# VHH binders against EKC/KEOPS complex subunit cgi121 (cgi121), part 8

Target 1, 174 residues: EKC/KEOPS complex subunit cgi121 (cgi121), of Schizosaccharomyces pombe (q9p7j3)
Amino acid sequence: MILPLFPETQVHVFVYENVSNCAAIHEQLISQNPIYDYAFLDAATILYKKQVYSAIIRALEDRRDEQMKTKTIHSEVILSLSPKTEISSAFRQFSMTKKSKNIVVVKIDSKLTEEEEFERLDKLVEGNRVEFSDEELQKLIDFKVLKKNYKLDPSTLENPLASILSSIALRGYS

## First folded at step 1 (VHH)

Design e26 (from e19 with K98R G99Y L100S R101T Y102G F103S S104Y T105Y S106G G107T P108T R109P; framework vhh_8emy_2)
Fold by ESMFold2-Fast, scan of step 1:
Structure e26 (fold): chain B 174 residues (1-174), chain A 122 residues (1-122)
Amino acid sequence: as target 1 above (174 residues)
Amino acid sequence: QVQLQESGGGLVQPGSSLRLSCAASGFTFDDYAMHWVRQAPGKGPEWVSSISWDSGSTNYATSVKGRFSISRDNPSKTLYLQMNSLRPEDSAVYYCARYSTGSYYGTTPDYRGQGTQVTVSS
């Protein structure tokens, strides 16, 4: 997808369920294998497409303004999902772990088409690809994790979207 | 170039305290989370503690929680580890480390110093 504010930036988002090799992927990320240069998110933390896009836009704005807190645009996306600017907490809260089962994968500045990235990721990820849609994300979310990460109270339970987006936009200021 | 220089290690008795320091240079120190990693002879590296760029968040390995305290002084570009109630099991070379954000949960740092030896023995 092409973002209006960033028309030259290619963005692809993929969702995989029932992933059996998260531990192996995590080891590749630790070793900084460049083939795995993606943002690997735990799907238990993502409820809406807009949540992911808001984090991507914030990361791209921080890169444009030379305000990135991390070295890669993909790690900046992970940080940008957090309501705080604290790097270690953001990765603990949102990134894929060895025990993750469902993941959301973001690629920015791809030199490949969406189909070519699919073919590449299907070789790296041992799971079932599903549509990047609110309906599919709502099957994979863990509401206890979501509530903890965004500090949601009972008054926001039935419509958390505005609270989540506000947290991402204000990051560290509220 | 990224440079990390540890100091403050030594030989101490069980129950003693030590404070380790790490002088950082070659990068914008206050833009990065910093970490302490240790390695005992014949063992792989073990993550010990982390601190966010603004000191707003700290994390500790279960084995040191309640005994060790991580802190930083951004103006002087220095990272500290206050180690209290030291045990023989804490004996290791202690490394100041900076991870790439994609490897935060890993045990292998992207950058580490030469290390400082801590020996806890009677």
Scores: ipSAE 0.012, ipTM 0.152, lowest interface PAE 8.8, mean pLDDT 82

Design e27 (from e19 with G99S L100P R101T F103Y T105S S106L P108F R109T; framework vhh_8emy_2)
Fold by ESMFold2-Fast, scan of step 1:
Structure e27 (fold): chain B 174 residues (1-174), chain A 122 residues (1-122)
Amino acid sequence: as target 1 above (174 residues)
Amino acid sequence: QVQLQESGGGLVQPGSSLRLSCAASGFTFDDYAMHWVRQAPGKGPEWVSSISWDSGSTNYATSVKGRFSISRDNPSKTLYLQMNSLRPEDSAVYYCAKSPTYYSSLGFTDYRGQGTQVTVSS
């Protein structure tokens, strides 16, 4: 995808459902295997494409301004999804776990095309790739998890997109 | 491999202060977020505090927020916990722990040290 503020930055986002090897992927992530240098998100926490894009933009802004709070741009994306600046909390809320069944995978600064990244990820992820679209994400979301992560109440649920994007954009500002 | 050595515990009276230290070796210290975890007799481990690899982000359990302060010195590979206004409920063995960047729960925290005993009693 092409980001207006970062047109030179290569960004790919993939969605996988019915993943059977999340425990194995998770083990590779905790061992810091460089082959797994992606942001692996639990799809239960992602409702909109704009939610993911907003976190990516925030992470890229923090990198540009030399204000990253984590070691990698991919971990910064995970942190940027959280309304707080607490790294461990953000990872508990948004990153994939051994129990995850559906995942969203983000790659920034790829040296590969989207097709080449797909071929690489297809070897790492044992699941079904689906389109990165609001329609597909709505099938995978857990509204109970979303409500808890963003502190949504009944009035906020009337327009969750605006509340979620505001939380991401204002993280660390308020 | 990973070696973590805690120190600084002791027997103190309520209201006292203690500073705990953790000396790390066997891994690249500044690549990892670091944590303090405590365990009281007969209870499971309780997370106390976390600090990012660059000290840019810190987090505290509600029970210690405002009283404890976590810090690190990457050149010396040392993690610290400054504990103020100690309460009997803070009595526990305190362990330092490392976790990877993709830490998603306390279960991925690796603590290898013997811990340092803190006893708050009159």
Scores: ipSAE 0.000, ipTM 0.154, lowest interface PAE 10.9, mean pLDDT 82

Design e28 (from e19 with K98T G99Y L100G R101S Y102S S104L G107P P108G R109T D110Q Y111V; framework vhh_8emy_2)
Fold by ESMFold2-Fast, scan of step 1:
Structure e28 (fold): chain B 174 residues (1-174), chain A 122 residues (1-122)
Amino acid sequence: as target 1 above (174 residues)
Amino acid sequence: QVQLQESGGGLVQPGSSLRLSCAASGFTFDDYAMHWVRQAPGKGPEWVSSISWDSGSTNYATSVKGRFSISRDNPSKTLYLQMNSLRPEDSAVYYCATYGSSFLTSPGTQVRGQGTQVTVSS
């Protein structure tokens, strides 16, 4: 995908359901294995494509402005999903865990072609790849987790998308 | 699939009370905020009340505040609306609703049950 504000930046987003090896992947992420340099998100936390793209845009803005708070652009995407700038909390809220079943994987500035990234990820992730679409994401969301992460109340539920996007865009200002 | 089934409506006199129930199925009820919406003949839908997934937060339309009380029982997957001091202008079909993610509708679209008729007349 090409972002209008960052046309030079290559972005790929992959969605996997029924992943059986999340514990193994999580172990590789903790060991900082460079082959796993992706943002591995728990699909239970993602409701919309726009939610993921908003976090990517915010992370890229922080990189452009030399304001990144984490070590990698992928870590910055995870942080950018959170309405707060607290790194450890953002990772606990949005990152894949050993118990995750469905995941969203983001790759920015790939040195591989999109085809090669698909081939690589399909070997690393033991699950079924599905389309990155609002329809597929809605099958995987845990709405209780979403509500807690973005502090959604009854009035906000009238338009959860706008509230979520505002939380991401205004991170560090609220 | 998500299903919401309302019950408890009827014909009552002004000043009376009614308790509406909504049985939810096909989704994880305790993950979703729940709402009551009503629609009177010839008018658009009017939001009545909302309750958070954990019952920690409730909201009411100004027209019903102090008279109606929303509650839920997560173990039985049931939403309630206790209606006190009913007035003729409360006459409407009452719908149980959720704004959670839905595989049937666009993100943020309200999913409703079939409704239960409340008529308040002398």
Scores: ipSAE 0.000, ipTM 0.097, lowest interface PAE 20.2, mean pLDDT 81

Design e29 (from e19 with G99R L100S R101L F103G S104T T105R S106Y G107S R109T; framework vhh_8emy_2)
Fold by ESMFold2-Fast, scan of step 1:
Structure e29 (fold): chain B 174 residues (1-174), chain A 122 residues (1-122)
Amino acid sequence: as target 1 above (174 residues)
Amino acid sequence: QVQLQESGGGLVQPGSSLRLSCAASGFTFDDYAMHWVRQAPGKGPEWVSSISWDSGSTNYATSVKGRFSISRDNPSKTLYLQMNSLRPEDSAVYYCAKRSLYGTRYSPTDYRGQGTQVTVSS
């Protein structure tokens, strides 16, 4: 995907269900293996494509403005999903853990095509790739996790999109 | 609130050994890589060693490789650094630090304990 505000930035988003090797992937992330330079998110935390894109746009804006709080654009995406600016909380809330079953993987600044990134990731992730769509994400979401991460009340849960996007866009204001 | 408490430092002669400990609380210890960082007088922080959440991977700075050994005990939430063949250039305050899931570098202002002083002199 090409973002209108960042037309030179190549963005790829992948969704995997029934992943059996999350513990092994987590180990590689902790070891800082550069092959795993992606944002690995727990799909239990993602309800909409727009949620992911809003976090990507915020991270790219912070990079453009030299306001990144983390070391990589991919870790900045994870931070940007959180309504708070605290790095450790954001990673606990949104990043893949060794116990995750379904994941969303984001790659920014890829020099590879989407198909080439698929080939690379399919070697790293032992799971079933599904379409990055609201329909597929809705099958993987955990509404208890979503409610906790964004502090949603019962009325907001009926249409949470606007609240989620506002939390991402307005982080650090007020 | 993340709390890290280092201990085990002291004054020793060159060639001696010390074992440093770090007691952690306020976070899920076994979900994070941990590392040791040191700071000598008049110098910035220097990364010393890291260990993965499950002890399956360890890394060492070139200056300490072969002499230092990092380990952890997840049930007791404790990180260790075994320091052998100590040299005067190892003299520093040693801090343990929590590392992010994506290897976010140590920030002294966020997750550093009080430190433990190691002095190696003849």
Scores: ipSAE 0.000, ipTM 0.147, lowest interface PAE 13.6, mean pLDDT 81

Design e3 (framework vhh_8emy_2)
Fold by ESMFold2-Fast, scan of step 1:
Structure e3 (fold): chain B 174 residues (1-174), chain A 121 residues (1-121)
Amino acid sequence: as target 1 above (174 residues)
Amino acid sequence: QVQLQESGGGLVQPGSSLRLSCAASGFTFSSYWMHWVRQAPGKGPEWVSSISSGGSSTNYATSVKGRFSISRDNPSKTLYLQMNSLRPEDSAVYYCARDYLGSFTSEGPYRGQGTQVTVSS
């Protein structure tokens, strides 16, 4: 994928369903194992491709402007999904947990092709790869989680895209 | 301190074989993809081959596919490049490189000092 303002940045996004080793992956992330330097998101929190892309763009803008609040670009993507600027809250809301079943994995600044990253991730993730598409994401979303994370009212849940993207772009500003 | 030390280069005739080695230290070798990159005088670096952390996945540049094979021995922390049917255009300094996975510590990619391969009659 080519991003506006960041055409030189390589971005790969992968979706896995029925992942059986989330607890093991979570332990590797807590130990800061560099082999796991990806943004591991709970698919229950992601409804649209544009939601992920908006968070990536926001993280890249913060890196460009030397305003990152976290140590890695991947942790900055996780923070950037949150409408708040509170790091611990963002990670609890959007990161994969030991109990996750479906995950979205983001890799930024890869020297590898998308297919080569898939081969690498096949060694780390015990699950079924599915297409990164709105159709597949909508099968994995948990609307109760989405509502809580973005503070959506029942009427907004019928068409939440604009509200979600505004929350990400405005960084919690009203 | 990350260190990569290449060896095994030399002067050989076209059609010959060489095996390059790269000894790694200062990081968890078994956790990283590793690469071979070469650079001829006056040219930029050219990617040659890659191998996954566990050794099960390998990739090759079209120019070397079928002639070169990459392998690794994680217990000894060593990366290898077996080069067969060498051609004059394979003449270059060969570097091993640790993959850039990003880092919780902001460390970037690393490569060694290189080993010279010259293929001439």
Scores: ipSAE 0.000, ipTM 0.121, lowest interface PAE 12.2, mean pLDDT 80

Design e30 (from e19 with K98R L100K R101Y F103S S104K T105S S106G G107T P108Y R109G; framework vhh_8emy_2)
Fold by ESMFold2-Fast, scan of step 1:
Structure e30 (fold): chain B 174 residues (1-174), chain A 122 residues (1-122)
Amino acid sequence: as target 1 above (174 residues)
Amino acid sequence: QVQLQESGGGLVQPGSSLRLSCAASGFTFDDYAMHWVRQAPGKGPEWVSSISWDSGSTNYATSVKGRFSISRDNPSKTLYLQMNSLRPEDSAVYYCARGKYYSKSGTYGDYRGQGTQVTVSS
């Protein structure tokens, strides 16, 4: 996809169901293997495409302004999903764990085409690809996790989009 | 604020076992992956082992795999390295290092301790 405010930045987002090798992927992430330079998110935390896009835009803004708090643009995406600027909390809330079953994978500034990234990720991730769409994401979300991560009350759970996007856009401000 | 204090080194015979400890303070220990790195005289630093914040994932350098075991006790804020079947080539200063797996440094450790000397000789 092409983002209006960052038209020269290539962004790819992939969704995988029923991933069986999350523990192996997690080990590659802690060893900082450059082959795994992606944002690996737990799909239980993502309800909307706009939620992911908002985090990507915020991360790109922080990079543009030389205000990144993490080593890579991909870790900055994970941080940007959190309503607060604490890095450890953000990763506990949104990052894939060894116990994850469904994941959302973000790649920014790929040197590869989308098709080449599909081929590469299909070798790294042992799971089923699904469309990056609100419909598919809504099948994978854990509503209790969403409520906890964004501090949603019962009234905002009926229409959480605005609250989620506001939390991402105002991260660190409030 | 952040401090890492290694202990447990010493002089041992080949084939012996030794357990190193690293006491952490000044940060939330269970938020970080932790690493062991060693440096022998005249050589550059060599990564030895890593453990995730929750102990769910561990990694080892091929030279130590099967002989060394990394573990942590989050309540006591302590990292351990159990070293079995020690060899003369394991002789080095061993350092405890702190790093999140998506750390700012992109290397092993935002912070490193002063080290503990391990000497394996007959």
Scores: ipSAE 0.000, ipTM 0.166, lowest interface PAE 13.3, mean pLDDT 83

Design e31 (from e19 with G99Y L100P Y102S F103G S104Y T105S S106L G107K P108T R109Q; framework vhh_8emy_2)
Fold by ESMFold2-Fast, scan of step 1:
Structure e31 (fold): chain B 174 residues (1-174), chain A 122 residues (1-122)
Amino acid sequence: as target 1 above (174 residues)
Amino acid sequence: QVQLQESGGGLVQPGSSLRLSCAASGFTFDDYAMHWVRQAPGKGPEWVSSISWDSGSTNYATSVKGRFSISRDNPSKTLYLQMNSLRPEDSAVYYCAKYPRSGYSLKTQDYRGQGTQVTVSS
């Protein structure tokens, strides 16, 4: 989906299941290999496409307004998924770990086409690429993790979309 | 205020060892991956080593692998670099750097320290 407030910004989102090399990817992220300049998320934390897009839009708004709390737009996307303002907490809750099995990867301001990014990522990620859709995401979510990250009550778990989006929008920082 | 203060550099002979320290303050040290970067005169910054927030993962540049060891002490908020078998090409100013735990891109570097000079010369 196009971003109405940022129509010139190239945004690509990729989903991989059954990833066998998360530990190797994590090492590349720690060493800040520029080939891995993406937001790498644990799919256990993502339930909806709108959840990811809301975080992307918030990160782009913070960049536009010169209010970013992190050094890169991709780090800002991870921070923006969190209902809290603490960078370290957001990374513990949403970023991929060495033990992740399914991941969501976000690329902003790509100089490549979506097809070229797919070719590049398919070489870096040893897993099965699946469609970025609510249906596929709902196969990979961990509802216990989602409930903890957004502090959801049992009564909201059956239809949590509005609560998640409100949490992202009402984080309380610019 | 975020502050990083490097120490332990000096003038040593080839084959010697040095232990660099970085004292961190003004942020939650335990939550960040930490890195050592060096810069020799007339050259750009070269990444040397990284350590995860929990010490569970370490990475090294090929030029130093097997000779250098990165470690941290979270209670004292201190990062260390043990440098063994030093070579003239290791001569540089060494900086410690703070990143989010994952350290995604080259622009995630946050150098607040003044660096510590290491000179390896006979």
Scores: ipSAE 0.006, ipTM 0.146, lowest interface PAE 9.9, mean pLDDT 81

Design e32 (framework vhh_8emy_2)
Fold by ESMFold2-Fast, scan of step 1:
Structure e32 (fold): chain B 174 residues (1-174), chain A 121 residues (1-121)
Amino acid sequence: as target 1 above (174 residues)
Amino acid sequence: QVQLQESGGGLVQPGSSLRLSCAASGFTFDDYAMHWVRQAPGKGPEWVSSISWDSGSTNYATSVKGRFSISRDNPSKTLYLQMNSLRPEDSAVYYCARQYSSGFLTPSGYRGQGTQVTVSS
């Protein structure tokens, strides 16, 4: 995908369901294996494509402004999904865990095509790839997790998109 | 190309009201939350208010809660800010911004040129 404010930045997003090797992937992330330089998100936390794109744009804004709080653009995407600026809580809330079953994988600054990245990821992720679409994401979301992560009240839960996007875009304002 | 054009600012006395407008073009207006951000001389940018794509949710900074009202008209692609009971500390340039703005820390192109509001006796 090409973003209007970052037209030179290549962005690929992949969704996998029924992943059997999340524990193995998690160990590679802890060891900081450069082959795994992606943002690995728990799909239970993602409801909309626009939610992911908003976090990507925030991370790219922070990189452009030299305000990144984490070591890589991919970890900054994970932080940027959180309505708060606290790094450890953002990772606990949105990152994949050893017990995750469905994941969203983001790659920024790829020099490869989407198909080449897919072939690479297919060797790392033991699961079924599905379309990155609101319909597919809605099958994988956990609304209790979403409500807790974004502090949604019952009045916004049935139409949470704008609240989620505002939380991501305006993180850090009082 | 995202374009946002603010209007409606001016010089008013404390206690007065003003209505700001923002005309949007270059994107699908009803797909995005919209925001008002302000910046006074010598201060950093301050988020003022937000509205969801369908007007179902609105949020306000504590400093303006109860005095300001945000609204939008999707058919005309226009965002509004009704400002009541204006105070000298509300004096600032007011900017309209699309949902991907972190105020003035956001790359230019997601906000307009601004409209000046001065509250002075």
Scores: ipSAE 0.000, ipTM 0.119, lowest interface PAE 17.6, mean pLDDT 80

Design e33 (from e19 with G99V R101G F103S S104I T105F S106P G107S P108T; framework vhh_8emy_2)
Fold by ESMFold2-Fast, scan of step 1:
Structure e33 (fold): chain B 174 residues (1-174), chain A 122 residues (1-122)
Amino acid sequence: as target 1 above (174 residues)
Amino acid sequence: QVQLQESGGGLVQPGSSLRLSCAASGFTFDDYAMHWVRQAPGKGPEWVSSISWDSGSTNYATSVKGRFSISRDNPSKTLYLQMNSLRPEDSAVYYCAKVLGYSIFPSTRDYRGQGTQVTVSS
């Protein structure tokens, strides 16, 4: 994918359902294995494609402005999904856990083509790849988790997209 | 330095309309979401509305939903708030903000403008 505001940045997003090896992937992330340099998100927290793109754009803006709060662009994507700038909270709310069943995987600045990333990820993730689409994401979302993470009330729940996108963009600077 | 300059406020009667403008400089305007926040005498800041960098998404406080409309013109680096059916309770200083801190309220002077006074009376 090419982002209009960052046309030189390669972005790939993948969705996997019924993943059986999240504990093994989590172990590799803790050990900082370079092969696993992706943003691994819990699909229970993602409702829309635009939600993921907004977090990616925010992370790229922070990198451009030398305002990143985390070590990698991929960890900055995870932070950027949170309406707050608290790193540990954002990771607890949005990142994949050992108990995750469905995941969204983001790759930025890939040296590989999209098809080559598919081949690599299919070897790392033991699950079924599905289309990155609003329809597929809405099958995997947990609305209780979404409401808690973005503090959605009954008035904003009628149009959660606008509230979520604004929350991502509102993340403060130090 | 981020600079935000609000204008368009004034004294109007209930039921009137006003259009507020915010001229932005010192940052890449079209890469950031923008926000309107207001503060009435004796009250804390209240978030009013937000708009994404591409105008694809807008959000409004329940108190203004259906009456106010936020928009932006990225080429001119200007943010707007169209306020219709104004009520006495809309009287406040209105601020343009780039960042609302850790919550939906301005927490830093560097990302909030000087404000424009709106008074709805008589």
Scores: ipSAE 0.000, ipTM 0.114, lowest interface PAE 17.7, mean pLDDT 79

Design e34 (from e19 with K98T G99H R101S F103G S104Y T105P S106F G107T P108S; framework vhh_8emy_2)
Fold by ESMFold2-Fast, scan of step 1:
Structure e34 (fold): chain B 174 residues (1-174), chain A 122 residues (1-122)
Amino acid sequence: as target 1 above (174 residues)
Amino acid sequence: QVQLQESGGGLVQPGSSLRLSCAASGFTFDDYAMHWVRQAPGKGPEWVSSISWDSGSTNYATSVKGRFSISRDNPSKTLYLQMNSLRPEDSAVYYCATHLSYGYPFTSRDYRGQGTQVTVSS
């Protein structure tokens, strides 16, 4: 994907369902294995493609403006999904855990083509790759988790997109 | 797994030279600065030298400047320390080191190898 404000930035997003090795991946992330330098998100927290893209754009804006609160662009994407700027809370809310079953994986500044990233990532993730689409994401979302993370009321759950995007874009503003 | 493996240490006479090597694996070597750190018995660790990811910048402790030279070969993922005009006070275990970060600040980690012993004595 080409972003109008970041045309030089390569972005790839992957979705995996029925992942059996999340505990092993989590161990690699804690050990800081650079091969796993991706944003690994729990798919239970992601409802729309636009949700992921909004977080990516916010992270890239913060990097451009030298205002990143975390050390990597991928951790900044995870932080940017949160309506608050608390790093530990954002990672607990959105990051993949040992118990995750479905994941969304983001790669920024890849030196590889999308197909090469697919080949590489398919060897790291023991699950079924599905299309990055609103249709597939809506099969994997946990609405109780979404409601809690974005503090949605019952009426907002009928059409949460605008509320979610506003929370990401206006994070920290009063 | 991130691994750093030093070699090239030994027992030498004052005024001699040694070349230390560090084989790195498990991370994108050419994206990170690399460092040499030494520790003598009963003393804390002392930073010796650093080299940027592209070899464009090098720095040395005042005690070794002009005698030691740091270099790297990114294709082979190897860090080097050329040690000339060795003195008894250079005797220490020499460690290859790097500082890697993934995720938020709490996930940054310092890595060191097993070390290689350098003894400068008659």
Scores: ipSAE 0.000, ipTM 0.110, lowest interface PAE 11.1, mean pLDDT 83

Design e35 (from e19 with G99L L100T R101G F103S S104Y T105F S106P G107S P108G R109Q Y111S; framework vhh_8emy_2)
Fold by ESMFold2-Fast, scan of step 1:
Structure e35 (fold): chain B 174 residues (1-174), chain A 122 residues (1-122)
Amino acid sequence: as target 1 above (174 residues)
Amino acid sequence: QVQLQESGGGLVQPGSSLRLSCAASGFTFDDYAMHWVRQAPGKGPEWVSSISWDSGSTNYATSVKGRFSISRDNPSKTLYLQMNSLRPEDSAVYYCAKLTGYSYFPSGQDSRGQGTQVTVSS
């Protein structure tokens, strides 16, 4: 995808369900194996495509402005999903864990085509790829997790998009 | 399995300097931001300073800014805190810390060493 504010930045987003090797992937992320240089998110935390894109845009803005708080653009995407600026809580809230079952994977600045990234990820992730769409994400979301992460009130839980996007956009400025 | 071992504390007079060291093992030191945290008698933990994995960025608590300097030597896996113009209020146990929020992909818990005592009194 091409982002209007960052037209030269290559962005790929992948969704996997029924992943059986999350513990193995997590160990590779802990060892910081460069082959795994992606943002690995727990799909239980992601409801909309716009949620992911808003976090990507925020991370790219922070990189442009030399205000990144984390080592890589991919870790900055994870931070940017959180309504707080506290980094360790953002990772606990949104990052894939050893116990995750469904994941969203973000790649920024890939030197590979989308097809080549799919080929690479198919070797790393033991699960079923599904379309990156609001419909597929809605099947994987945990609304209890979403409510907790964004502190959604009962009136917004049925249509939370605007609240989520505001939380991402206002991170660190309120 | 993060292991952090602090040293260099002691008893000094106000206005003196001390350099604290932290030897790190059990993880890829040069991939993580590192931090100093202190805890004074009767108080909660206070963050003191942070340094990025590449030494390109440093931050300091307002109370120590301009007096303390954080640095690291990645080849020897050692973190340092140079403390100048010490004040009685700087008296605390100083901990070297790996916080899970300032690295490529943090997982697990925040880790601290056993600490080194700094006492500033006349």
Scores: ipSAE 0.007, ipTM 0.130, lowest interface PAE 10.0, mean pLDDT 82

